# Designs tried in a protein design chat: VHH binders against S-protein homolog 13 (SPH13). Part 2

Target 1, 133 residues: S-protein homolog 13 (SPH13), of Arabidopsis thaliana (Mouse-ear cress) (q5xv33)
Amino acid sequence: GRLELKNEISGVASVRKAKLAVRCWSNEDDLGWNMLKPKQSRIWKFTTMNMWPFQKTEFRCQFRSGFGTTNEDVVTVFSVKDGFRKQCGVGGDECFWVAKRDGFYLRRIVKDGGGDSRKKYVDVLKSKWVWKW

## First folded at step 11 (VHH; from k6 with T50A)

Design m1
Fold by OpenDDE, look of step 14:
Structure m1 (fold): chain B 133 residues (1-133), chain A 122 residues (1-122)
Amino acid sequence: as target 1 above (133 residues)
Amino acid sequence: QVQLQESGGGLVQAGGSLRLSCAASGFTFDDYAMGWYRQAPGKEREFVAAISTGDYTYYADSVKGRFTISRDNAKNTVYLQMNSLKPEDTAVYYCAAIDWDFETDTYTFDYWGQGTQVTVSS
C-alpha cells in the first residue's frame, strides 16, 4: 500500500498556519506525530496483507492545521475495502491526500485517454477545517 | 494599525431584524476566524457566533436558528444577521479576530472591536 500526503496550504502570512501536523496509525500501530512544512510531501509505504487469513489493513490519520481539524477526528486514508480500491486503484497509487487552506482533499489521478502525457487531477473536498469552540 | 469597526447596531422592536458588520484592517483577515460576542449590562461577555477561515459556523444555543454569521474576505468584513430579535438580545456586540495554535491547542483573541449597541424593545 501507498499513502501520499501533500501540504498545499499557501497564501498565509504566518508560516505557522501553513504547517500541517499528522498522526497516523497502521492498523493498531501508532506512528506518532509528524509535521509537514508548506509544500512538503510525505509518502508512506506499507505492506498490505489481503491473503488468507484475510487480514484487514487500514491506515488512519489525524490532521491538524492552523485552520483547524478535519470533521472526523480520525480519517481513514487507506483501506483494503472494495470502495477504496475502486477509487484509488490497487494499493492506493491513484490517490493523494492534499491539505489546502480551505480544507482537506482527496486528489485522484484522472486517466485521459487522449494521449496527453500530463497527469490530470481531480480534487474532492473531504472535510472543511473545523475548530473546537 | 489594526482596526475592527462594528456597525449596524441600533434600536429595534422585538421580532425585528438587524445586520451587524465588522470591517477589519491592519492584519491578514483571511488567516483568522472571526467571531461575535456580546455583553449585556451587569453580565459577562458571552459567545454569540464564530466563523472559521473555511466558513464553518458556530452558534450559541440562545441564537441558533435566528442569527447567521458570514464573512466576505474580499471586503475584509464579517457579518451577523440577527432575526427574530428578543429583549434578551440587548447588549453591546463585539467583533473579534480569533487565532488557534494547533500545536498548543490554544485559542487567542488577537483583536477586538469597540462594540456596537443593540437594543431590543418589548
Scores: ipSAE 0.525, ipTM 0.756, lowest interface PAE 0.9, mean pLDDT 89
Fold by ESMFold2, look of step 12:
Structure m1 (fold): chain B 133 residues (1-133), chain A 122 residues (1-122)
Amino acid sequence: as target 1 above (133 residues)
Amino acid sequence: QVQLQESGGGLVQAGGSLRLSCAASGFTFDDYAMGWYRQAPGKEREFVAAISTGDYTYYADSVKGRFTISRDNAKNTVYLQMNSLKPEDTAVYYCAAIDWDFETDTYTFDYWGQGTQVTVSS
């Protein structure tokens, strides 16, 4: 499988406001806070595990932007559960997430209907940035 | 030149209402959270209400349910609707532009207005 988190925050006057801080973990491994610059991605490629009751291939993240955080404190960005994989689109083995100025989006993989084009996407808003204080 | 211009203050009877406005210029209004603070004579300046860049609002306990903050990004203006006013609401009300440095998790008050007097009589 493949998980990509991309920072597409733009249309801001300050370079600092265009950055995205992410903290992700898989299973028990906390990867700490990392900074994504505009247009930068964090990509994981992995083999998937889906063994009940221990579904081990699940990534969860926290996000901070110059405009706030996601509404839910922790966002599941990849899971081997069948219901989750369908949300990411065709194939269910790749999930793409995109931060924009107004919020955090799932970039869902959709078929283009049979042309010679490769992948097509639609962006689905999952959370506006919220400023909790 | 950066300016925050408050208006709408005045004298009102207890139980009355006022609507404060703060018009902003000289900076990118949409990138800032905006807040209202107040200072009564002999007291420290205290938080009243704030509204984020994404319209998330937050209120001091003393004003919840009575005051409503809002913003109009097209007019670069933040508002404070004050209902059910009490004599304890008497203060100079200040508008502030607030920036969040999420890398250090700190807030700065980059700009302040000069204030508008609100006086609530019994």
Scores: ipSAE 0.178, ipTM 0.549, lowest interface PAE 4.1, mean pLDDT 84
Fold by OpenDDE, look of step 11:
Formats: structure tokens, C-alpha cells, sequence
Structure m1 (fold): chain B 133 residues (1-133), chain A 122 residues (1-122)
């Protein structure tokens, strides 16, 4: 499996608030807590077991930023199930996650339907940053 | 110089409405969550409402459905619309700039206003 994460939190005066903390894990791997600096991208590789359709392998993460957390404490960022695979390809190569100031996004790489070979991006908001007081 | 200036308070009858404003200056407003707190005579200061930088709102149970917090970053102002006011809402209302350190999971109230008096008569 593959997880690509990009920190695009910008427009903040404090560098601290522009940082992104992430911890991801699966049944097979625990990546531990990692910090992404502003504008930093990181790719994680992890072990996957193709157990479809009998079992699914999921990779889950926790995210923290100066602007809060995801609405769900734990976010499934990778799955061998039909949903993620269909949207992002078998290895998830056509999607990656993006943290922005206003929330957490799944970014899809799409081809221009007009015959242009240029890659375009579509960002889908998955979660606003929330404070859980 | 950092300044939070509350306004809009006053005397109102039960069931009435008020809109409080808090004008901020001297710091990066957009980087802060903003909150409203209140303190009644003889009571401790209590949380009323907060709004994150992403416009996520949080309310005390006592004011849910009656109060609405909002912000205008272009004006560096946070608002508190108070509807269906009750005598128990009588207090000095304070505006605060709130910061969260996610590494330590701690909230800090970096700046406070001087407060504005809200009095609700029965």
C-alpha cells in the first residue's frame, strides 16, 4: 500500500499552526507519529494483504493541526475495498491526501477529458478542522 | 498593542435579543479561534461559545439554540447573536482569543477583552 500526504497549510503567521501531525497504522504496520512541516509531502509504504473479497485491509490515521483535528478521530486513508480502489486505483496512486488551512482533503488526479494529457487535480473536502473542547 | 473591544451589551427584557461584537486588533486575528465567556456576580467565568478558524462553532449547553457565534475575518470581528434571552444570561460578557497547541493538547487564552455588561430583566 501507499499513502501520500501533503501539507498545504498556508497563510498562517505561526509556523507551529502550519504543522501537521499524523499517525497511521494498519493491522500489519504502525507508522507512529510523524510531523509534516509546511509544504512538506511525504509518502509512506506499508504492507497490504489482498484478502478481497473475504477480508479488507485498511490503513487508518489520526491528524492534528494547529487548526484542530478531523471530525472523525480516526480516518481511513486507504482501503482495498471497492470505494478507494475505484477512485484512486489499486495502489492508490491516483489520489493523495492534502491538509489545508480550512480542512483535510482527498486530492484526485484526473485526466482532462478534452484530449489534453495534462493532469488536473480535484480536491474533495473530507473533513473540516474541528476543535473538540 | 493587542486589543479586544466588546460592544453591544445593555439592558433587555426577557425574551429579547442582543448582538455583541468584539473588535480585535494588534494580532493575527485569522490564526485564532475566538470565544465568548461570561461572568455573573458571585459566579465563576463560564464558557459561552467559540468559533474556530474554520468556522466550527461550539456552544455551552445553556445557550444552545439561542446564541449564535460568528466571525468576520475581514473586519477582525467576532459576534455573538443572543436570542431568547433569560434573566440567568445576565453577566459581563468577555471576548477571548483562543489558541490550541495540538502537541500538548492545551488551550490558551492569549487575549481577553474588558467585557460588556448584559442585563436581562424579568
Amino acid sequence: as target 1 above (133 residues)
Amino acid sequence: QVQLQESGGGLVQAGGSLRLSCAASGFTFDDYAMGWYRQAPGKEREFVAAISTGDYTYYADSVKGRFTISRDNAKNTVYLQMNSLKPEDTAVYYCAAIDWDFETDTYTFDYWGQGTQVTVSS
Scores: ipSAE 0.529, ipTM 0.767, lowest interface PAE 0.9, mean pLDDT 89
Fold by ESMFold2, look of step 11:
Structure m1 (fold): chain B 133 residues (1-133), chain A 122 residues (1-122)
Amino acid sequence: as target 1 above (133 residues)
Amino acid sequence: QVQLQESGGGLVQAGGSLRLSCAASGFTFDDYAMGWYRQAPGKEREFVAAISTGDYTYYADSVKGRFTISRDNAKNTVYLQMNSLKPEDTAVYYCAAIDWDFETDTYTFDYWGQGTQVTVSS
């Protein structure tokens, strides 16, 4: 499977406002807080195991931006569960998430048709940035 | 030149309403949370209401249900609609531009207005 988190925050005057801090983990693989500059991505590629006795593949993340955090403190951004994979679009084994100035989006991969068409995307708002007081 | 200019204050009878405005210039308004604070004579400045860059609002308990904060980013203006005013609401009301440094989890009050007097008579 494949998980991509991309920082597309733009249209801001301050460099600090354009940054995105992410902390993601899968089971025991925690890389701590990392800073994504505008247009940067973090990409994880992995094999999925969802059978006894193997551990399920699930990625969870926390996000901080200059405009706040996601409404949920911890967001599941990839899971081998069938319901989750269908949300990510065609194929269901690749999930794209993008941070924009106004919030955090799931970038769903959709198709136009035909075998020669390039991939198309639709962005679905999952959470506005929440500025905790 | 950075400016925050409050307006809309005045004298009003208890139970009445006022709408405060705070017009901003000289900085990127959309990048800031905006807040209203007030200070009565002999007291410390206290929080009234705030609105984030994403329009999330927060209110002091003493004003919940009576006051409504809003912003218009196209006009670089934040508003405070004050209804059901009480004598205890009498104060100078200040507008503030608030920035959040998410790496240190600290807030800075980068800009303050000059204040507008609100006086609620009994």
Scores: ipSAE 0.173, ipTM 0.550, lowest interface PAE 4.4, mean pLDDT 83

## First folded at step 12 (VHH; from m1 with D31E)

Design q6
Fold by ESMFold2, look of step 14:
Structure q6 (fold): chain B 133 residues (1-133), chain A 122 residues (1-122)
Amino acid sequence: as target 1 above (133 residues)
Amino acid sequence: QVQLQESGGGLVQAGGSLRLSCAASGFTFDEYAMGWYRQAPGKEREFVAAISTGDYTYYADSVKGRFTISRDNAKNTVYLQMNSLKPEDTAVYYCAAIDWDFETDTYTFDYWGQGTQVTVSS
């Protein structure tokens, strides 16, 4: 499987406003807060485990941008469960999320890019940025 | 040169309504959260309402359901619609430009307006 989180925040006056902070974990291991610069991605490649006796693969993250956070404090960005993987698009083992100036998007794979064809995506808004005072 | 100018205050009877405006200039308005704060004589300035860059709103419990904050980024203006006003709403109302430095998790009140008086009579 593959998980990509990409920072596409742009159209801002300050470079600081274009950064994205992420804190992600895949089980009880907490990787802490890390910064994604504009156009930078964080990519995980992994074997999906959804069978006894193996641990299920699930990635959860928190996000901070110069425009706020996601509406839910903790966002599941990858899970091996069928319902979740189908939301990521064709194939269901690759999930791609994109932060933009106006919010946090799931980039669905709608064409898998067979042969020389490039993959096609559609961006679905999952959360506007919010400020939680 | 940064400027925040409130307007729309005045005298109103209890139960009445008032709409405050805050016109902004001299900074990148759509990169700031905007807030309304108020200060009654002899009291500390207190939070009333805030609106994020993405139009997410938050209200003090005392005004929730009665006040509505909104913004118009094309006009660089934030508004506070105040309904069902009570004498305890009497105060000078200030708008503020709020920046969140998410790297340090620090809020700063970069700019304040001069205030507009709201007086609610019994």
Scores: ipSAE 0.132, ipTM 0.511, lowest interface PAE 4.9, mean pLDDT 84
Fold by OpenDDE, look of step 14:
Structure q6 (fold): chain B 133 residues (1-133), chain A 122 residues (1-122)
Amino acid sequence: as target 1 above (133 residues)
Amino acid sequence: QVQLQESGGGLVQAGGSLRLSCAASGFTFDEYAMGWYRQAPGKEREFVAAISTGDYTYYADSVKGRFTISRDNAKNTVYLQMNSLKPEDTAVYYCAAIDWDFETDTYTFDYWGQGTQVTVSS
């Protein structure tokens, strides 16, 4: 499986607010905090469930930016659940997580049934930034 | 120069309504959470309402269901709609620009308005 996170926070006066902090868990394994600078991407590669014995793989992350946090404290960014697979492909390769100034998005690759080989993307807002009050 | 200018205050009867406005200038408005605070005579300044950059709203328990905070980034203005006003709401209302450093988990009140008087008569 593949998970990609992109920091697309831009157009901010403060450089600090353009940063994105991310902490992820692979199942029960804490992967620690990482800082993504503006325009920086991070990719996690992991072995998917098709391993014997069948192991459930869940990837969860916490996101913090200068604009706040996601509404959900911890976001499931990858799951072997059927619903997630349908939307993001078998390995999650068709989904990208994107942080923007106005919120946190799931980016999906849309296959245009037309002869145009160009990959189209659809961004779906998953959460506006919430302040912790 | 940074400025927060409150307006819309005044005298109103109990059960009445007021709409406060806070016009901001001199800083990047849409990068700040905005808040309303109030201070009654002889009392400490207290939180009333706040709105994040993502338009999430927070209210003091005493004003929940009666007050509504909103913002217009295009106008660099934050509003406080106050309905069903009570004499206990009498205070000077202040607008504030609030910053949060997520790395240190620290909130700072970078800028304050001069305040606007709200008086609710019984």
Scores: ipSAE 0.595, ipTM 0.794, lowest interface PAE 0.9, mean pLDDT 89

## First folded at step 14 (VHH)

Design r2 (from m1 with A33V W100Y T104G D105W)
Fold by ESMFold2, look of step 17:
Structure r2 (fold): chain B 133 residues (1-133), chain A 122 residues (1-122)
Amino acid sequence: as target 1 above (133 residues)
Amino acid sequence: QVQLQESGGGLVQAGGSLRLSCAASGFTFDDYVMGWYRQAPGKEREFVAAISTGDYTYYADSVKGRFTISRDNAKNTVYLQMNSLKPEDTAVYYCAAIDYDFEGWTYTFDYWGQGTQVTVSS
């Protein structure tokens, strides 16, 4: 399986305002706050074949941008539950999220008829940025 | 030196309007989220409205549809147009400049004004 978070925030007055703060964790393993520069990604690769309780059963994240945060303060960005995995696109083993100037999107992979490189995406808005402070 | 100075407060009858201004100096105004917060006697300071660096606006539910925040980056000024005022809007209104601190991983209220009193009479 693969989880990618990408910062695509652009069209802002300064590069400093295009940075994205991200805090992610799985189960009890908190990875802490990290900063994504514009166009930078964080990628996690893992196997989901093991049915034992995992710290990677769900990945949850918080976001802070120059425009605020997501409507839900904690966003599930990967889960082994079948309903969630299907939302990520074909196969459900890869989830790709992008932050944009106006909000946080799921980049859903769609099948392109069996070609070798499947780069067709549909971006689905999951939350506009909101202010809670 | 950084300075935020609110103005435009006063006494107004219920149903009336006021326009608050907050003049800023000593920092790069365009880089900040600007916000209005208010504090009534005996209550905690509460969020009223904010306007981002990209001019997105945000409102507390209690003021949505009645208050309008705006900013003029050329004048380093943020405004709060308050219409249909109610007695429960009575408070000291504070202007704030807010940024994200990537060392402490939190939004910081870097600067506050001294406040302007708004009093709404029945």
Scores: ipSAE 0.380, ipTM 0.667, lowest interface PAE 2.3, mean pLDDT 84
Fold by OpenDDE, look of step 14:
Structure r2 (fold): chain B 133 residues (1-133), chain A 122 residues (1-122)
Amino acid sequence: as target 1 above (133 residues)
Amino acid sequence: QVQLQESGGGLVQAGGSLRLSCAASGFTFDDYVMGWYRQAPGKEREFVAAISTGDYTYYADSVKGRFTISRDNAKNTVYLQMNSLKPEDTAVYYCAAIDYDFEGWTYTFDYWGQGTQVTVSS
């Protein structure tokens, strides 16, 4: 499996505002906080299919940005569940998460059957940034 | 020089309405969460409303359904429409630019206005 988070927050005068703090869990394992600078990506690679007995892998993350947090405190960013697989491929390699100034997005890679080698993608807004008091 | 200038305060009868404005200058307005706070005599300053860059709004329970916060980034201005005012709403209302300290994981208040008096008579 593959999980990618990308910080695409741009157009901000303050570098601080453009940063994205991320804390993720792999199932019950706390992976700690990571700070993503603008244009920086964090990638987690993991084995999902070859574990016996079959263990369900779930990644959950908490986000902090200069513009707020996600509506949900902890967001499931990867799951071996059928719904996620259908949306992002078996290994999750067809999707990655993107933070922008106006919110948090799921980016889906769209395979264009046309001879254009350029990868097309669609960004789906998953959460606007909110502030919790 | 950073400036937050409130306006629109005054005396109003209970049940009346006021619209506060806060004109910001000297900083990148659209990068900040803008908020309104108020302080009544003898009481602590309390949160009233905030609006993020994405126009998400948050309200104190005491003003929910009566107050509306909005912003115009082109004018560097944040507004507070106050309807159905009550005597309990009497306070000095302050405009604030809010930030988040990533290192401390706490909210910070970078800038404050001087405040505008709102008085609601019974």
Scores: ipSAE 0.027, ipTM 0.405, lowest interface PAE 3.7, mean pLDDT 83
Fold by OpenDDE, look of step 17:
Structure r2 (fold): chain B 133 residues (1-133), chain A 122 residues (1-122)
Amino acid sequence: as target 1 above (133 residues)
Amino acid sequence: QVQLQESGGGLVQAGGSLRLSCAASGFTFDDYVMGWYRQAPGKEREFVAAISTGDYTYYADSVKGRFTISRDNAKNTVYLQMNSLKPEDTAVYYCAAIDYDFEGWTYTFDYWGQGTQVTVSS
């Protein structure tokens, strides 16, 4: 499996508020908490080879920022050989996760057939930040 | 200036309960994981419990099922409800804070209170 995450939280006076924490876990493994600094991108690779046999291992991820956490529905990452980016594709689109000040997004990379070297993307809001008390 | 002030400690009989409080000031409380450690005489300081900003909790095996950690961000306070206390729980209990910026959470807290004494008699 693969989780690609970018922290694009900005416009905050305090650097602390712009930090993003992520924890992913499965029934068998807990990867613990990790931190993304502002403007940082990171890829987490999950072990896929120990999946008996050729089954997708479901990882659940929780994201936390200075603005709150994702909703109760945690982000699900399926462990596949080709990584998470290929899992979101309607029509071959690639995806990765992006945290922003106003929420948590799935970024879809749109294949532009027009030969433009500039990859276009669309951000889809998946969760507003909420405080869970 | 960072301040962590523990309260609620004291003498209690075995099987009894105590509730510790830790009032925090001087830092952005919401950005920190809060926790409790304890140190008994002649022993090393040991982890007791921790709570993240999203109320995810961790417990030492020795206190699981008996202790409950919680936090009130509006009050900048972390609590430790201690039930079914045992003589082996006797220690100075320290409130601790770990910066949210810490990568690879290892329960190494960077701010500490002065501690509060908890004594459990047989």
Scores: ipSAE 0.008, ipTM 0.277, lowest interface PAE 9.4, mean pLDDT 79
Fold by ESMFold2, look of step 14:
Formats: sequence, C-alpha cells, structure tokens
Structure r2 (fold): chain B 133 residues (1-133), chain A 122 residues (1-122)
Amino acid sequence: as target 1 above (133 residues)
Amino acid sequence: QVQLQESGGGLVQAGGSLRLSCAASGFTFDDYVMGWYRQAPGKEREFVAAISTGDYTYYADSVKGRFTISRDNAKNTVYLQMNSLKPEDTAVYYCAAIDYDFEGWTYTFDYWGQGTQVTVSS
C-alpha cells in the first residue's frame, strides 16, 4: 500500500504561512513533528498483507497550518480496515491526502485502469481549517 | 518596534453596537492571523474572533452572528464590528497577532495590544 500526504497550500502572502506542520505516527513508530513546504509530499509505502500485525496497521496525524488545524485533533489517514480503504478510492491500496488553503482533503482515485494511463482524482473536503487557540 | 493599538471601546446600552479597530505596525501584518480576545473581571482571557490571510474568519460560539471581524491589509488594521451587544460582552478586548513557531511546534501569541474597555449596560 501507499500513503501520500501533500501540501498544496498556496495563495498566501508569505512562504512561511504556506508551510504545513505534520506529526504522524503508526502502530509502531511516532515520527514527531515535521514540516512540509509548499508542493512537498511525504510518502509511506507498506505491505497491506492480511497477516497479524499488518491487519492492525494504522497511520494517524496531527496538522498545524497558518489557518489552524483540522476539526479532529487526530486524523486517521490510513487504516487496513476495508471501510477505510474503500474511502481512498479504486483498489483501496493507495490513500492520498492534500492540504489546501481552505482545508484538508482526501484525494480519491476514481479511474485506475480505464483511462489513458493517467490516474484520475477527485478531491473530497474532509475538514476546513479551524481555529482552537 | 512593534505596536498594536486598539481603539473604539466605550460604554454602550444593551442592544447597541461598537466598532473596535486595531492598527498594527513594526511587523509583516499580512503574515499573521489577527485575533480579538477578551477578559471579563474574574475570568480568564477568551477567544472572540480571528481572521487569516484571504479573509477566512472564525468566531466563538457566543458571538457568532453578532460580531464580524475584518481586516484591511492596506491599512494594517483589523476590525471587530460588535452588534446586538449584551451585558455579558463586558470585558477588556485585546488585539493579538498570532503565528506558528516551526521550532517549538506551537502557535505563539507574538504581539498583544494594550486592550480597550467595552462596557455594556442593561
């Protein structure tokens, strides 16, 4: 499987405000806070085999942007559960998330074999940025 | 030298309106989330409203629909239009400039104004 998190925040007065702070962890590892610059991605590749402990693989993240955070303090961005994987789009093997100026989106794969060799996406808003401070 | 200068506070009857202004200097105004916070006697300072670049606005539930935050980047000024004022809105209102610190991984209140008193009498 594949998890991609991309910072597409744009249209801000300062590059500093387009940066995205992200803290992610899996079942096994806490990766701490990191910064994504505009247009930068963080990518994780992993096996989604139906084997214990892989059946419990889960990635969770926290976000901070120049506009605040997500409504949920902790966002699950990948889970091996069938219900979650189906939300990511065709195949359920790849989950792609994008941060934009106005909020945090799931980029769902909608064409994965019937096109002109390019994948097609639709962006589904999952949370506007909110201010909690 | 940074300044946040509030104005527009005063005494008003319940149901009335006031417009607060906060003029900023000494920093890059466009880079900051600008916010209004208030502190009533015996209470902790609380969030009222905030506005980011691109004019996205946020409000505390207690003021939603009654207060409107706006900013004029050409004048480095943030405003709070307060309508339908209630005695419970009585407080010192503070303007704040908020940024995110990528070394400490937290939002910081980099600058505060001196405060302006708003008193709403019944």
Scores: ipSAE 0.348, ipTM 0.655, lowest interface PAE 2.6, mean pLDDT 84

Design s1 (from q6 with G54D A97R)
Fold by ESMFold2, look of step 16:
Structure s1 (fold): chain B 133 residues (1-133), chain A 122 residues (1-122)
Amino acid sequence: as target 1 above (133 residues)
Amino acid sequence: QVQLQESGGGLVQAGGSLRLSCAASGFTFDEYAMGWYRQAPGKEREFVAAISTDDYTYYADSVKGRFTISRDNAKNTVYLQMNSLKPEDTAVYYCARIDWDFETDTYTFDYWGQGTQVTVSS
């Protein structure tokens, strides 16, 4: 399995405002808050466990941008649960998420690329950035 | 180079209304939260209202329901509509730029204007 979080925040005057603070964890791994620079990705590769008695693979994250946070304070970005995997696209073993200036998106990749060799994707808004005072 | 200029203050009778304006320059206005604070003679400064880059607002309890903060990004201007004014609202009102350190989730007022006097008579 593969999980990618990419910072594509652009069109901002301040470099600081283009950064993305991310805190992600699974059952055993919590690395605390980290900063993703513009165009930087964080990638996890793992074996997906779907069968009992294996531990469920689930990744949860918190996000802070120069424009706010996600609507949900904690966002599940990967899960082996049936409903979640289908949202990531065909196969459900790879999930791509992208932060943009206006919000946080799930990126679904279309394998055939529309007839050329370029990857084609559709970005689906998960949450616009919201400011929680 | 950051400059904030308040205007629209004055003398008003209790129960009246007043609209403050804050013209901003020297920074990319739509990338920053903005706010108002006030200071009465002999008192500590007091937070009044704040507005995010995406128009989310927050108010001190003492003004909630009476004051409305807004912004016009095309004019680089923040407004404070003050209704149902009370003598306790008498103060110098300052417009401020809010810096959110999102790594530590901490807010600071990093630049402010010269202030505009609001006087509410009984």
Scores: ipSAE 0.222, ipTM 0.602, lowest interface PAE 4.3, mean pLDDT 83
Fold by OpenDDE, look of step 16:
Structure s1 (fold): chain B 133 residues (1-133), chain A 122 residues (1-122)
Amino acid sequence: as target 1 above (133 residues)
Amino acid sequence: QVQLQESGGGLVQAGGSLRLSCAASGFTFDEYAMGWYRQAPGKEREFVAAISTDDYTYYADSVKGRFTISRDNAKNTVYLQMNSLKPEDTAVYYCARIDWDFETDTYTFDYWGQGTQVTVSS
């Protein structure tokens, strides 16, 4: 499994609020909380012991920031298909996850057809931050 | 372009050993599980062995204890060590990349090599 994540939370008075905590778990394992600093990007690799035709190992992830936590499990980590970026859902786009002040986003990478190898990003909101007290 | 190229096949006597290699290119090798299939004349292609990205291995019952699959990510190569070979192991051996479709939660072998002939004489 693989997770690609960027913390773009910025413009906050407290550095603590700009931190992004990540917790991923499976039915068998809990990887605990990891921290991503502001402006930091990180790739996590997960052990996958199961493969076809056997059962897969599925990981779910929760994200927490100074603005709250994701409302639901927005990220599911499976055995990778040419990297996490290929696990963007229907359409075959490449993507990775981005945390912002106003929510948690899936960032899709769109190739500019103009031959410039320019990458354009399209951010899709996947979860607003909510407080679960 | 994804490419898989097998090598190491040949003629061997029963009880002998061969080591097959599969050189991969055109994709991020260490992010894919790899596997081996074989097809004997007049028979369907059958699963032989597979190895995950974390080196977890799977084997067909017919080859357990005799064959060993391994990988070298630095060389983008997957191997099949075949020991105690039998005439019934005679087949064309194919290297394959394992693809996972997360939408359907299914696994397939999406790319194949051209195969390498293994012949075991009695």
Scores: ipSAE 0.000, ipTM 0.244, lowest interface PAE 11.7, mean pLDDT 81

